# VHH binders against q989t9, part 21

Target 1, 279 residues: q989t9
Amino acid sequence: TTRILGVVQLDQRRLTDDLAVLAKSNFSSEYSDFACGRWEFCMLRNQSGKQEEQRVVVHETPALATPLGQSLPYLNELLDNHFDRDSIRYARIIRISENACIIPHRDYLELEGKFIRVHLVLDTNEKCSNTEENNIFHMGRGEIWFLDASLPHSAGCFSPTPRLHLVVDIEGTRSLEEVAINVEQPSARNATVDTRKEWTDETLESVLGFSEIISEANYREIVAILAKLHFFHKVHCVDMYGWLKEICRRRGEPALIEKANSLERFYLIDRAAGEVMTY
Below, E stands for the ipSAE of ESMFold2; O stands for the ipSAE of OpenDDE; V2 stands for 0.75 times the mean of E and O plus 0.25 times the DockQ between their complexes.

## First folded at step 8 (VHH; framework vhh_7nfr_2)

Design m11 (at its last look DockQ between E and O 0.01; V2 from the best seeds 0.00; counts 0 for: pae E 17.1 > 2, grease 26.5 > 24.2, off the site)
Fold by ESMFold2, look of step 8:
Structure m11 (fold): chain B 279 residues (1-279), chain A 119 residues (1-119)
Amino acid sequence: as target 1 above (279 residues)
Amino acid sequence: QVQLQESGGGLVQPGGSLRLSCAASGFTFSYYWMSWVRQAPGEGREWVSSISNRGTYTYYADSVKGRFTIARDNVKNTLYLLMDSLKSDDTAVYYCAREGRYYGSLTVWGQGTQVTVSS
C-alpha cells in the first residue's frame, strides 16, 4: 500500500547548500528506455562506495557513500537520522526534468531479490504528480513515501522546475513500520479531488488519428505523448497501451503492431532480467 | 540446473591480453543481462562490466573502460571478456553473473577464474 511513512522538516538553508553541489554534478541517464524525457539519477550510496558503480544489485551489506554522497552533508544526515544505516542498500537522487514522465509500468515482474523503495521528497511543485492505476496524487516536500511499485504506476513533472527525490532502497524483509525513523506523523489529509478532464469518445478518436502518421521514425515520440495523457484525463495509467495497439492496428503495419505488443509485455507483463526495450 | 562456468584465466605480463569465457546452461541465456565482477585478494567484489540480453548495450567500470570489451554469443550461450593492456591492479578472481529480473540484481554466479598480472 503506497503511503506516507512520515514527514521530515527540511532545513532550507542546509538543503540549498547541498542542492548547489548537485546542480554542478553529472547525472546518469541509465534506464532511458523507461523515460519519456529526461529522467536521471546520481548515486549517493552503493555497494562499494565507488562513483562509477551505477547499477543496482542484490546484496546484503550496508551501503557506502560515494564521493558525491560524501560531499552532501545534509543529505547524509537525513539518511543516517531517518533510516537504519545497516538496512540501506542504495541511495540516489532521481531528477525528472520539465515535461517528462516515466512510462506507465510495473516493477518487480520477476524477482529473485527484493527492495523496499522509499522516496524522501526534496524539491517539488504542484505540477508534479504520481499515478497508480486510475488514481493521481502528489508527494509533498519533506514527505517520506513507500511506493508499491508492483502496481501499474507512473510519475511526471510538468513545470519548468525539476523534481528531485532522494530515493532509498531498503533491505526487502524489513517491516514498513520500522523503515522511517525519527519522523513526524503526517498531518491528516483530506482526499485530493481528482480534477483531471473526463475522457470522451471524441478525445479517443482524436488520439487514434495518430494512425495516419505513426512510423518507426516517430514511434517513440508518439508513445511519449500517449504516456502523458493519463496525467490530464481520468483514465487508467495503462490505457495508453490499448490506444497504441489500436493506433497500430489501424495503421496496418505488422512491425508496428508487433512493437506495440512488445511494449505492453515488457512494461506490464513480463520481462527478462537485463532486457532493454528498443523502439 | 542453472550453471555458469568461467574459463580463460591465467598468468600474464603487464600490457598483455586475456580472453575470458563463461559458458551458460540450464536457462534461456538470450533473455538475461550478464555481468563480469572481480574480487582482488582481501577486497570486496567489484563490478567490471555488463551487457544487455541482445548485446545492444554495454557498460564498463571507469577503471577498465577502453581496455576491456564485453561480448556475448547467444547461439553458443557464451559470455566473453576481452582484457587488453592489463595492469597489476587487474589481478583478481573474475566471476560471470546473471542479472535478475529486477534492475541491477545479480542472482546466479559462476565459480570464478583467476587472472594474475605480474612480471
Scores: ipSAE 0.000, ipTM 0.126, lowest interface PAE 17.1, mean pLDDT 85
Fold by OpenDDE, look of step 8:
Structure m11 (fold): chain B 279 residues (1-279), chain A 119 residues (1-119)
Amino acid sequence: as target 1 above (279 residues)
Amino acid sequence: QVQLQESGGGLVQPGGSLRLSCAASGFTFSYYWMSWVRQAPGEGREWVSSISNRGTYTYYADSVKGRFTIARDNVKNTLYLLMDSLKSDDTAVYYCAREGRYYGSLTVWGQGTQVTVSS
């Protein structure tokens, strides 16, 4: 399961310098089909070392720094000191802006293989959250997390300040104990308190009320609304797809029903290499 | 088998310099932070310096800061300690130590090399 692997003492000054560079950098539009709101990433290390390589695929060679990656000296040091360079397959900055999240999903479904996905938290606040199944938790600054990408999960930022994580994909045969190196032991921390609202039948009926207004024109917006609910209500992150299907069923439009089924399949069940979801 | 072997110690006068070496074998040297520690007669082991696995980060005890320099050669699997402006208080057996994968843990030690600073 998702867990902390260690803690890094970040140099705020040096980090700020690199973050300033990133703030002026172009972020990729790839995987925007996973975004509800402004969820973006930029590639620091990939297979080819070319900035235009934006999609993640399973490969067997150590990652090469992109031009952007080369321009970030502190982040490079972090990567070099805390990970085995030979095992890195990708390194990205993922940025989640205000009121944005990634649609609840499983990773690597489109890949022939898997990575070990690790997060180093660079910039965050208390209004940023991660979810795994029906659990909500916070990844703190300087913490290195293993993300169990096989489980349905999401992440969101509900703060004016964007969340930035350095996400490193490690070749999948490594043991978790070997992934992060030269890190401090995680200190005892308070368990995350689930402050989400209780889910009620009334809440469900309110959500299903979207059946009165759902259409092709507002479908993505409704999906985004549904995708965000589990950050604030005690529900499983995959429940949005059940809601969506029921909403569409009640609406009685076959095309919308098909779309709902397609979304669930794509994000949770399977997807082809290079497949992109449009709706 | 994991081995660390220190060398380079000796007798020097105050103000003199020495370079210690530690030859590492039996493990992937570049995966580990390395440290120098020293033990004076009748005293406990004292941390002297640490270096990250890539050599990017270096740390020093206040007592040696500005005088000692830790370095490593990952191709040669060797750890170094350059000691300048040596003082009588630097007299000790110096040990090379391998740190754990987590910061703060020292596990493997060499036999040590004697450094004596005396006029």
Scores: ipSAE 0.017, ipTM 0.272, lowest interface PAE 7.7, mean pLDDT 92
ESMFold2 (binder alone), look of step 8: mean pLDDT 89; pTM 0.903

Design m12 (at its last look DockQ between E and O 0.02; V2 from the best seeds 0.00; counts 0 for: pae E 16.7 > 2, grease 24.8 > 24.2, off the site)
Fold by OpenDDE, look of step 8:
Structure m12 (fold): chain B 279 residues (1-279), chain A 119 residues (1-119)
Amino acid sequence: as target 1 above (279 residues)
Amino acid sequence: QVQLQESGGGLVQPGGSLRLSCAASGFTFSHYWMSWVRQAPGEGREWVSSISNRGTYTYYADSVKGRFTIARDNVKNTLYLLMDSLKSDDTAVYYCAKEGRWYGSLTYWGQGTQVTVSS
């Protein structure tokens, strides 16, 4: 299950230097089909060491540093100090900008194997959240998290300051106890009150009111709206798909209904290798 | 039907001590991490302390570390907060909270008990 593996004391000065480089770097548009808003990533380590390699696939070799990765000495040090190099398959910076999130989904559906996905939180704030199922929580700066990517989950940033995580994919045969090394154990917790609004019938009817206006032209925007609601309302992150299906049903357009079903399938149930969702 | 009822608050002088209790019902108490949070006048709710379901792990905010002790009795379904060396800044309504599945998520809390630290 999703949990903290440890805490790293980040050198703010050195981190700032690397973050400055990243701020000027190109982020990939791959997996934009998962993005609601500006959700981006850049490869620091991948299979080939080539910056052009943007897709994640299961492979058996230790990850190689990309040119961008090579230019980030502190992040490299973090990777080398806190992870087993031989077990790393990918390392990426994931950046979530203001009012952006990743659509609620499950990971690895398109892969033949599984990774252990680990987050090292580099830059975040109180307006950034993670969700898993009907739970909302915050990953704090310097914390290393194992993310159970098999469960429906999302992440969002609702602050002008972007959230940056170093996301490391570890080969799946490793024990969680071995994944993060040279880390401190948490000595304190940063508990967050779930301040999300109660979901009511009125709220539901308001959401379902989109059935009056939904079309091909605004479909992605409506999906984005729906995808964000669970950050602010006490609902399961997958509920958006139910809403979407109902909205489309009420609208009575077969193409929209089919699209809704396809989205749910793609993000939660099954994806083919290399499959990209367009809508 | 989660129910949490705080008690033990009151008026105390700086340097004094209080012991808060929280009676829990409506869920399997021993299965959940529990927390104390507090809300001072005009401020938001602040996390104070957490304790693991079995009491093995305890965590404290920096502001209360070394002064407060969280404890629980799973037989009595009761959460405790021992507060020593109280300061004026500790004045707040204190709530016990049931934690959710994941780290740091608080979903239920009681009506609270007032703690006032004043000379």
Scores: ipSAE 0.000, ipTM 0.238, lowest interface PAE 10.5, mean pLDDT 91
Fold by ESMFold2, look of step 8:
Structure m12 (fold): chain B 279 residues (1-279), chain A 119 residues (1-119)
Amino acid sequence: as target 1 above (279 residues)
Amino acid sequence: QVQLQESGGGLVQPGGSLRLSCAASGFTFSHYWMSWVRQAPGEGREWVSSISNRGTYTYYADSVKGRFTIARDNVKNTLYLLMDSLKSDDTAVYYCAKEGRWYGSLTYWGQGTQVTVSS
């Protein structure tokens, strides 16, 4: 179950120094077919230690620092102090900004196994949310979260101020109790209140009205709009795929209908290693 | 509402075989990895095996590798565990679980089915 594993105290000045390096760094366009707007990542540790290795695969060796990872001494200390180095398979920075999200999806569909995926929250704000199925929640600064990424989920930042998480893939047979080390226990706090708007028939018909204008030329933009709606309305994160299919059915163009089915398959059901979604 | 119903357990002699089944409903079965876990008397739950959402990847605990086979039928929404070369140490209640490859990570399971291996 997706939950907090612990809380770490972040040294703001050392973090600021590393974030300044990241601000000047090249972020990967790998997995950009998952991005709805400015959702980006960069590899800090991977199988080979080479910066050009930007795809995640299941492997059995401790991750090696990339050149970028080597240039981030505070983040390296966080990784070494709060995780078992032998268990780390990948470490990445994921940055979201400018009203962007990652399309609702399931992870691990193309992998020969699962990782234990954890997030250490480096920088965030009140406009940042994670979603999982029909739930919405906020991962707070300094928290280490286990994320059950095999469930449909998404993440977004609806602010020009970026969200930055250190995302760590841990060897999948570890006990969750062993994953986060040298951490404080999270404080008891009130449950997150879901303040999203109720979903109405009027809102649904407005969304389905995209059938009047959807085309090959604007398909990706309409998909990106649909992907963001569940952050603001009480709906399931995958409901966008049902909306897209109905939009395309009403439009009646076979190529668009086939594309809608392909998106749902790719993001939720099955994809091959190395496969990318073409819009 | 997620429902998992295990069946197929029973009493078997060492070296024997059993086939467990788990009927799933209340969720889109083909979207999720599935697992078998077991619990012997007085012990915590032990992960046994996992299978990917389309069945192409399978994983086994060292204690059962080579003897047990996990399978799924996404048309019938059914998870299976074929247990061969059974040992007395395999005696436990067996549960199917939604998406639990991680040791001790069990998100949802049914009432279980008893497997007893005795000489």
Scores: ipSAE 0.000, ipTM 0.154, lowest interface PAE 16.7, mean pLDDT 86
ESMFold2 (binder alone), look of step 8: mean pLDDT 85; pTM 0.864

Design m13 (at its last look DockQ between E and O 0.01; V2 from the best seeds 0.00; counts 0 for: pae E 17.0 > 2, off the site)
Fold by ESMFold2, look of step 8:
Structure m13 (fold): chain B 279 residues (1-279), chain A 119 residues (1-119)
Amino acid sequence: as target 1 above (279 residues)
Amino acid sequence: QVQLQESGGGLVQPGGSLRLSCAASGFTFSRYWMSWVRQAPGEGREWVSSISNRGTYTYYADSVKGRFTIARDNVKNTLYLLMDSLKSDDTAVYYCAKEGRYYGSLTYWGQGTQVTVSS
């Protein structure tokens, strides 16, 4: 299950230098159909070593550094010191900022296998959260987490200051005990307390009121609003799909109803390699 | 590990009523949507009803709307289906499932309870 694998002590000066390079770097537009706002990534290591390779596929060779990855000496050292180089299939920076999230989804639906997906937290703040099913939690700076991305999940940062994670895809048949190396044991954690607001019939009726204004022109914006609600209310991360379907049923427009069903299928149930969601 | 045990099925005449129960264990029941699904002889499984983790929201297939009521008791970890105005085409094995239609494929199924509606 999703959990901390270890903790590393980050050298702040060296990290700051690499983050400054990243702040000026071009981030990928791939997977933008999962983004609700500024959820972005860039490849540091991939199958070919070419910056243009931006999609993840299951493959069996050690990842090669991209030109951007080659320009980040501290992040390269972190990758080499804390992971087995030969097991790395991709390494990416994922950046979330400006009240953004990735839409609740399951990963690997379009792939022929799974990765062991790991996050090394480089920079974060108290307005950043991860969610998985009905749980909300915070990945702290310097922590290395295994993320079970096959479960419905999301991540968001509701701050103008970006959240940056080094996300590493490790060959999927490795043992989790092999994944994070040269790490410290995490400190004991208190049980997670869910401080989100209770979900009420009044709130639901407000949300369903979008049926009065939803259209093809604003569909994506309404979806983005729905995708963020579970960060602030005690609901399941995928409840938004039920709300969207009811909104569209109340609106009564066939194209909107079909699109709501397609979103649920695409993000949660089944998608083909190369398929993208269009709004 | 997740366990779901359905009960309360039986033989009933058309127009009759039954109450199905599903005892849940091996997970935190109150955190998950729950569903009922049925399978008539020689047919595929048909979604019947779902209820949100807190019980606030209920959903029904058109074929049962107005006749069936889904409910849950999060203290007793039990899911219910009140079936009224039963018809012969409600004859099926009824399964309790963890997670609702909002979470993609239902991953965990109970063992089922037989409902037979005949005159």
Scores: ipSAE 0.000, ipTM 0.125, lowest interface PAE 17.0, mean pLDDT 86
Fold by OpenDDE, look of step 8:
Structure m13 (fold): chain B 279 residues (1-279), chain A 119 residues (1-119)
Amino acid sequence: as target 1 above (279 residues)
Amino acid sequence: QVQLQESGGGLVQPGGSLRLSCAASGFTFSRYWMSWVRQAPGEGREWVSSISNRGTYTYYADSVKGRFTIARDNVKNTLYLLMDSLKSDDTAVYYCAKEGRYYGSLTYWGQGTQVTVSS
């Protein structure tokens, strides 16, 4: 399961300098099919070292710094000091903007292999959350997290200030004990209190009411609404797909039903290499 | 097997300088943070300084800050401690220490080298 691997003390001044560079940098539109709102990333290290390489694939060589990655001295130091360079396959900045989230999903379904996905939290606030199955939690600044990518999960930012994580994909055969280096032991911390609303039958009926209005024209918007509900209601992050299917069933349009099924498949069950979901 | 061998200690007058060295072997030196610790007679072992595996980050106890400089040469597998403006209170056996995965977790140290500051 997802857990903290360690904590690093971030130099705010140096970090701010790098973040300023990132703020002026172009973020990739790849994997936008996973985004509900403004969910973006930029490559700092990848297989080729070329900035145009945006897709993640399983490979056996240490990651190379992209031009953008080379321009971020502090982030490079963090990567070098706290991770084994030879085991890094990718390093990215993931930015989630206000009221954006990633659609609940499982990682690596499109890959012939797996990585160990690790987050170093650079910039966040209390209105940013992660979910895993029916659990909600917060990744704090300076914390290094192992993300269990095999479990359905999501992340969202519901603050005007964007959330920025340094996400490192590590060679999958590595032990978790070997992943984070030169870190502080996690101190005792308060568990995240689940403040989400109770899910009721009335809430469900309200959600299913979308069946009255769902169409091709508003399908993505409705999906986005459904994807966000588990951040505020005590439901499993995958429940959105059940809702969506039922909404479409009630609407009675076969094409919408098929779309709902395809979304669930794509995000939770199976993806082909290079497959992109459009809807 | 991990081996750490300190050297460079000796007798010096107050205000003097010394450079300690630690030769490391038996592990991938460049992967680990390293530290200096010291133990004065009748006292417990005291942390002095730490350096990150690549030398980017350095840390010092308040008692030595501004006077001591920790450094490393990963090609030579050697840790250094440059000690300036030495005081009588700096008299101790100085140990080179290998850190574990977590910051501050010392796992191995050498036999130590004696530093005596006296007029």
Scores: ipSAE 0.011, ipTM 0.247, lowest interface PAE 9.2, mean pLDDT 91
ESMFold2 (binder alone), look of step 8: mean pLDDT 85; pTM 0.864

Design m8 (at its last look DockQ between E and O 0.02; V2 from the best seeds 0.00; counts 0 for: pae E 19.5 > 2, placed apart)
Fold by ESMFold2, look of step 8:
Structure m8 (fold): chain B 279 residues (1-279), chain A 119 residues (1-119)
Amino acid sequence: as target 1 above (279 residues)
Amino acid sequence: QVQLQESGGGLVQPGGSLRLSCAASGFTFSHYWMSWVRQAPGEGREWVSSISNRGTYTYYADSVKGRFTIARDNVKNTLYLLMDSLKSDDTAVYYCAREGRYYGSFDVWGQGTQVTVSS
């Protein structure tokens, strides 16, 4: 299950130097069909070591540093000290900023197998959250988390200050207990208090009112609005797909209805390797 | 017939400048990291600078930081090294090299161009 694997004491001076490089770096637009706003990543290690390799595939060789990865000495030290180098298949920075999220989705649908996906939290704030099914939680600075990315999930940053996680994909057959090394053990934590608003029939009908204005011209914007609601209301992260389908049904335009079904299929059910979602 | 050809070397005074060029042919230049490597008289080869395939990231040996600038033109398939504030210690044959299959390896080399820094 999604949980903390350990805690790392981050050297703030060295981290700040690397974060300054990242702030000026070009982030990838691969997987931009999953982004609701500025959800971006850059590859630090991948199969080939080439910066232009930006898609994730299941493979069996140790990941090679990209040019950007080579230029981040502290992050390289963190990767080498806290993970088994031979087990790393990808290492990426995920940046979310300016009221953005990744659309609720399941990973690995297009792959033959899955990874052990791990987050090392580099920079975050109180307006940043992860969600999984109907739960919301905060990954804290310096924590290493295992994320079961095969479950429906999302992540968002609702602050002008960016959120940055070092996301590492580990060989999927490794024992979870062997993934994070040279870490402090996490202390006991209080149960997460969910402070989101209760979901009401009034709010639902306001959302369904988008049926009056949804069109091909604003479809992506409406989807992005729906994708963010579960960060602020006590609903399941995938409920947006039910809302979108009902919005489109009430609108009655066949092309919009078909697109809503395609979105749900693509993000939650199945997708082909290399397939992208067009809005 | 993958080929790299350097030019632009010569004799220069300390404090002077040179611009080296490397023309690439026989491969898709924009798919590869490129580097400059130098060899001083009686010494082994020393890595000088590298540039990513799109030119986004540049790297320099400590001995040349702030004085040398690596650049590339993917339309002209040309790699450059702009050398400023040259010192006698910079005297060497400068090679253009293509990064190979593994990080830090080089699988194609040019013939080299001589840079001599002397009063």
Scores: ipSAE 0.000, ipTM 0.100, lowest interface PAE 19.5, mean pLDDT 87
Fold by OpenDDE, look of step 8:
Structure m8 (fold): chain B 279 residues (1-279), chain A 119 residues (1-119)
Amino acid sequence: as target 1 above (279 residues)
Amino acid sequence: QVQLQESGGGLVQPGGSLRLSCAASGFTFSHYWMSWVRQAPGEGREWVSSISNRGTYTYYADSVKGRFTIARDNVKNTLYLLMDSLKSDDTAVYYCAREGRYYGSFDVWGQGTQVTVSS
């Protein structure tokens, strides 16, 4: 399961300098099919070292710095100090903007293999959350997290200030104990209190009421609404797909029903290499 | 204190062989990529070879490829450069360097060891 691997003391001044560079940089539109709102990333290290390489694939060579990655001295130092460069396959900045999230999903379904996905939290606040199955938690600044990418999960930012994580994909055969190096042990912290609202039958009926208005024209917006609900209600992150299917069933439009099924398949069950979901 | 110390340099004839060593101290050696860089008289520094943290990956300049072998012993905190088929053009001060902070850059250097290839 997802867990903290260690803590890093971040130099705010140096970090601010790098973040300023990132703020002026172009972020990739790849994987936008996973985004509900403004969820973006940029490549710092990848297989080829080319900035135009945006897709993640399983490969056997140490990651190479992209031009953008080379321009970020502190982030490079963090990568060099706290990870085994030999095992890094990708390093990215993931940015989640206000009221945006990633659709609940499982990682690596399109890959012939798996990585160990690790987050170093660079910039966040209390209105940013991660979910895993029916659990909600917060990744704090300076913390290094192992993300169990095999479990359904999501992340969202509901603050005017964007959330930025350095996400590192490590060769999958590595031990978790050796992934993060030169880190401090996590201090005792309080468990995240689940402040989400109770899910009721009335809430469900309200959600299913979308069946009255759902159409091809508003399908993506409705999906986005459904994807966000588990951040504020005590439900499993995959429940949105059940809701969506029922909404479409009630609407009685075969094309919408098929779309709902395809979304669930794509995000949770199976993806082909290079497959992109459009809806 | 972070330190690198080279040894093993000397005078050899063309076609000869040398093994350079670099002793590392003051840091976790196995966490860093390491490199050899050389500087010939009157010339700038030239990258020679790099090796990954665990020695899985090695890289060489075209000028030394097939002749030089970089290796490391993480238990002994030592970097090696095996130099075979030495040429006069290989004459230089050879530096051990730790890679870090900037991709493709070096943040720690040794004092260097002289390699002279002459008949």
Scores: ipSAE 0.000, ipTM 0.245, lowest interface PAE 12.3, mean pLDDT 92
ESMFold2 (binder alone), look of step 8: mean pLDDT 92; pTM 0.930

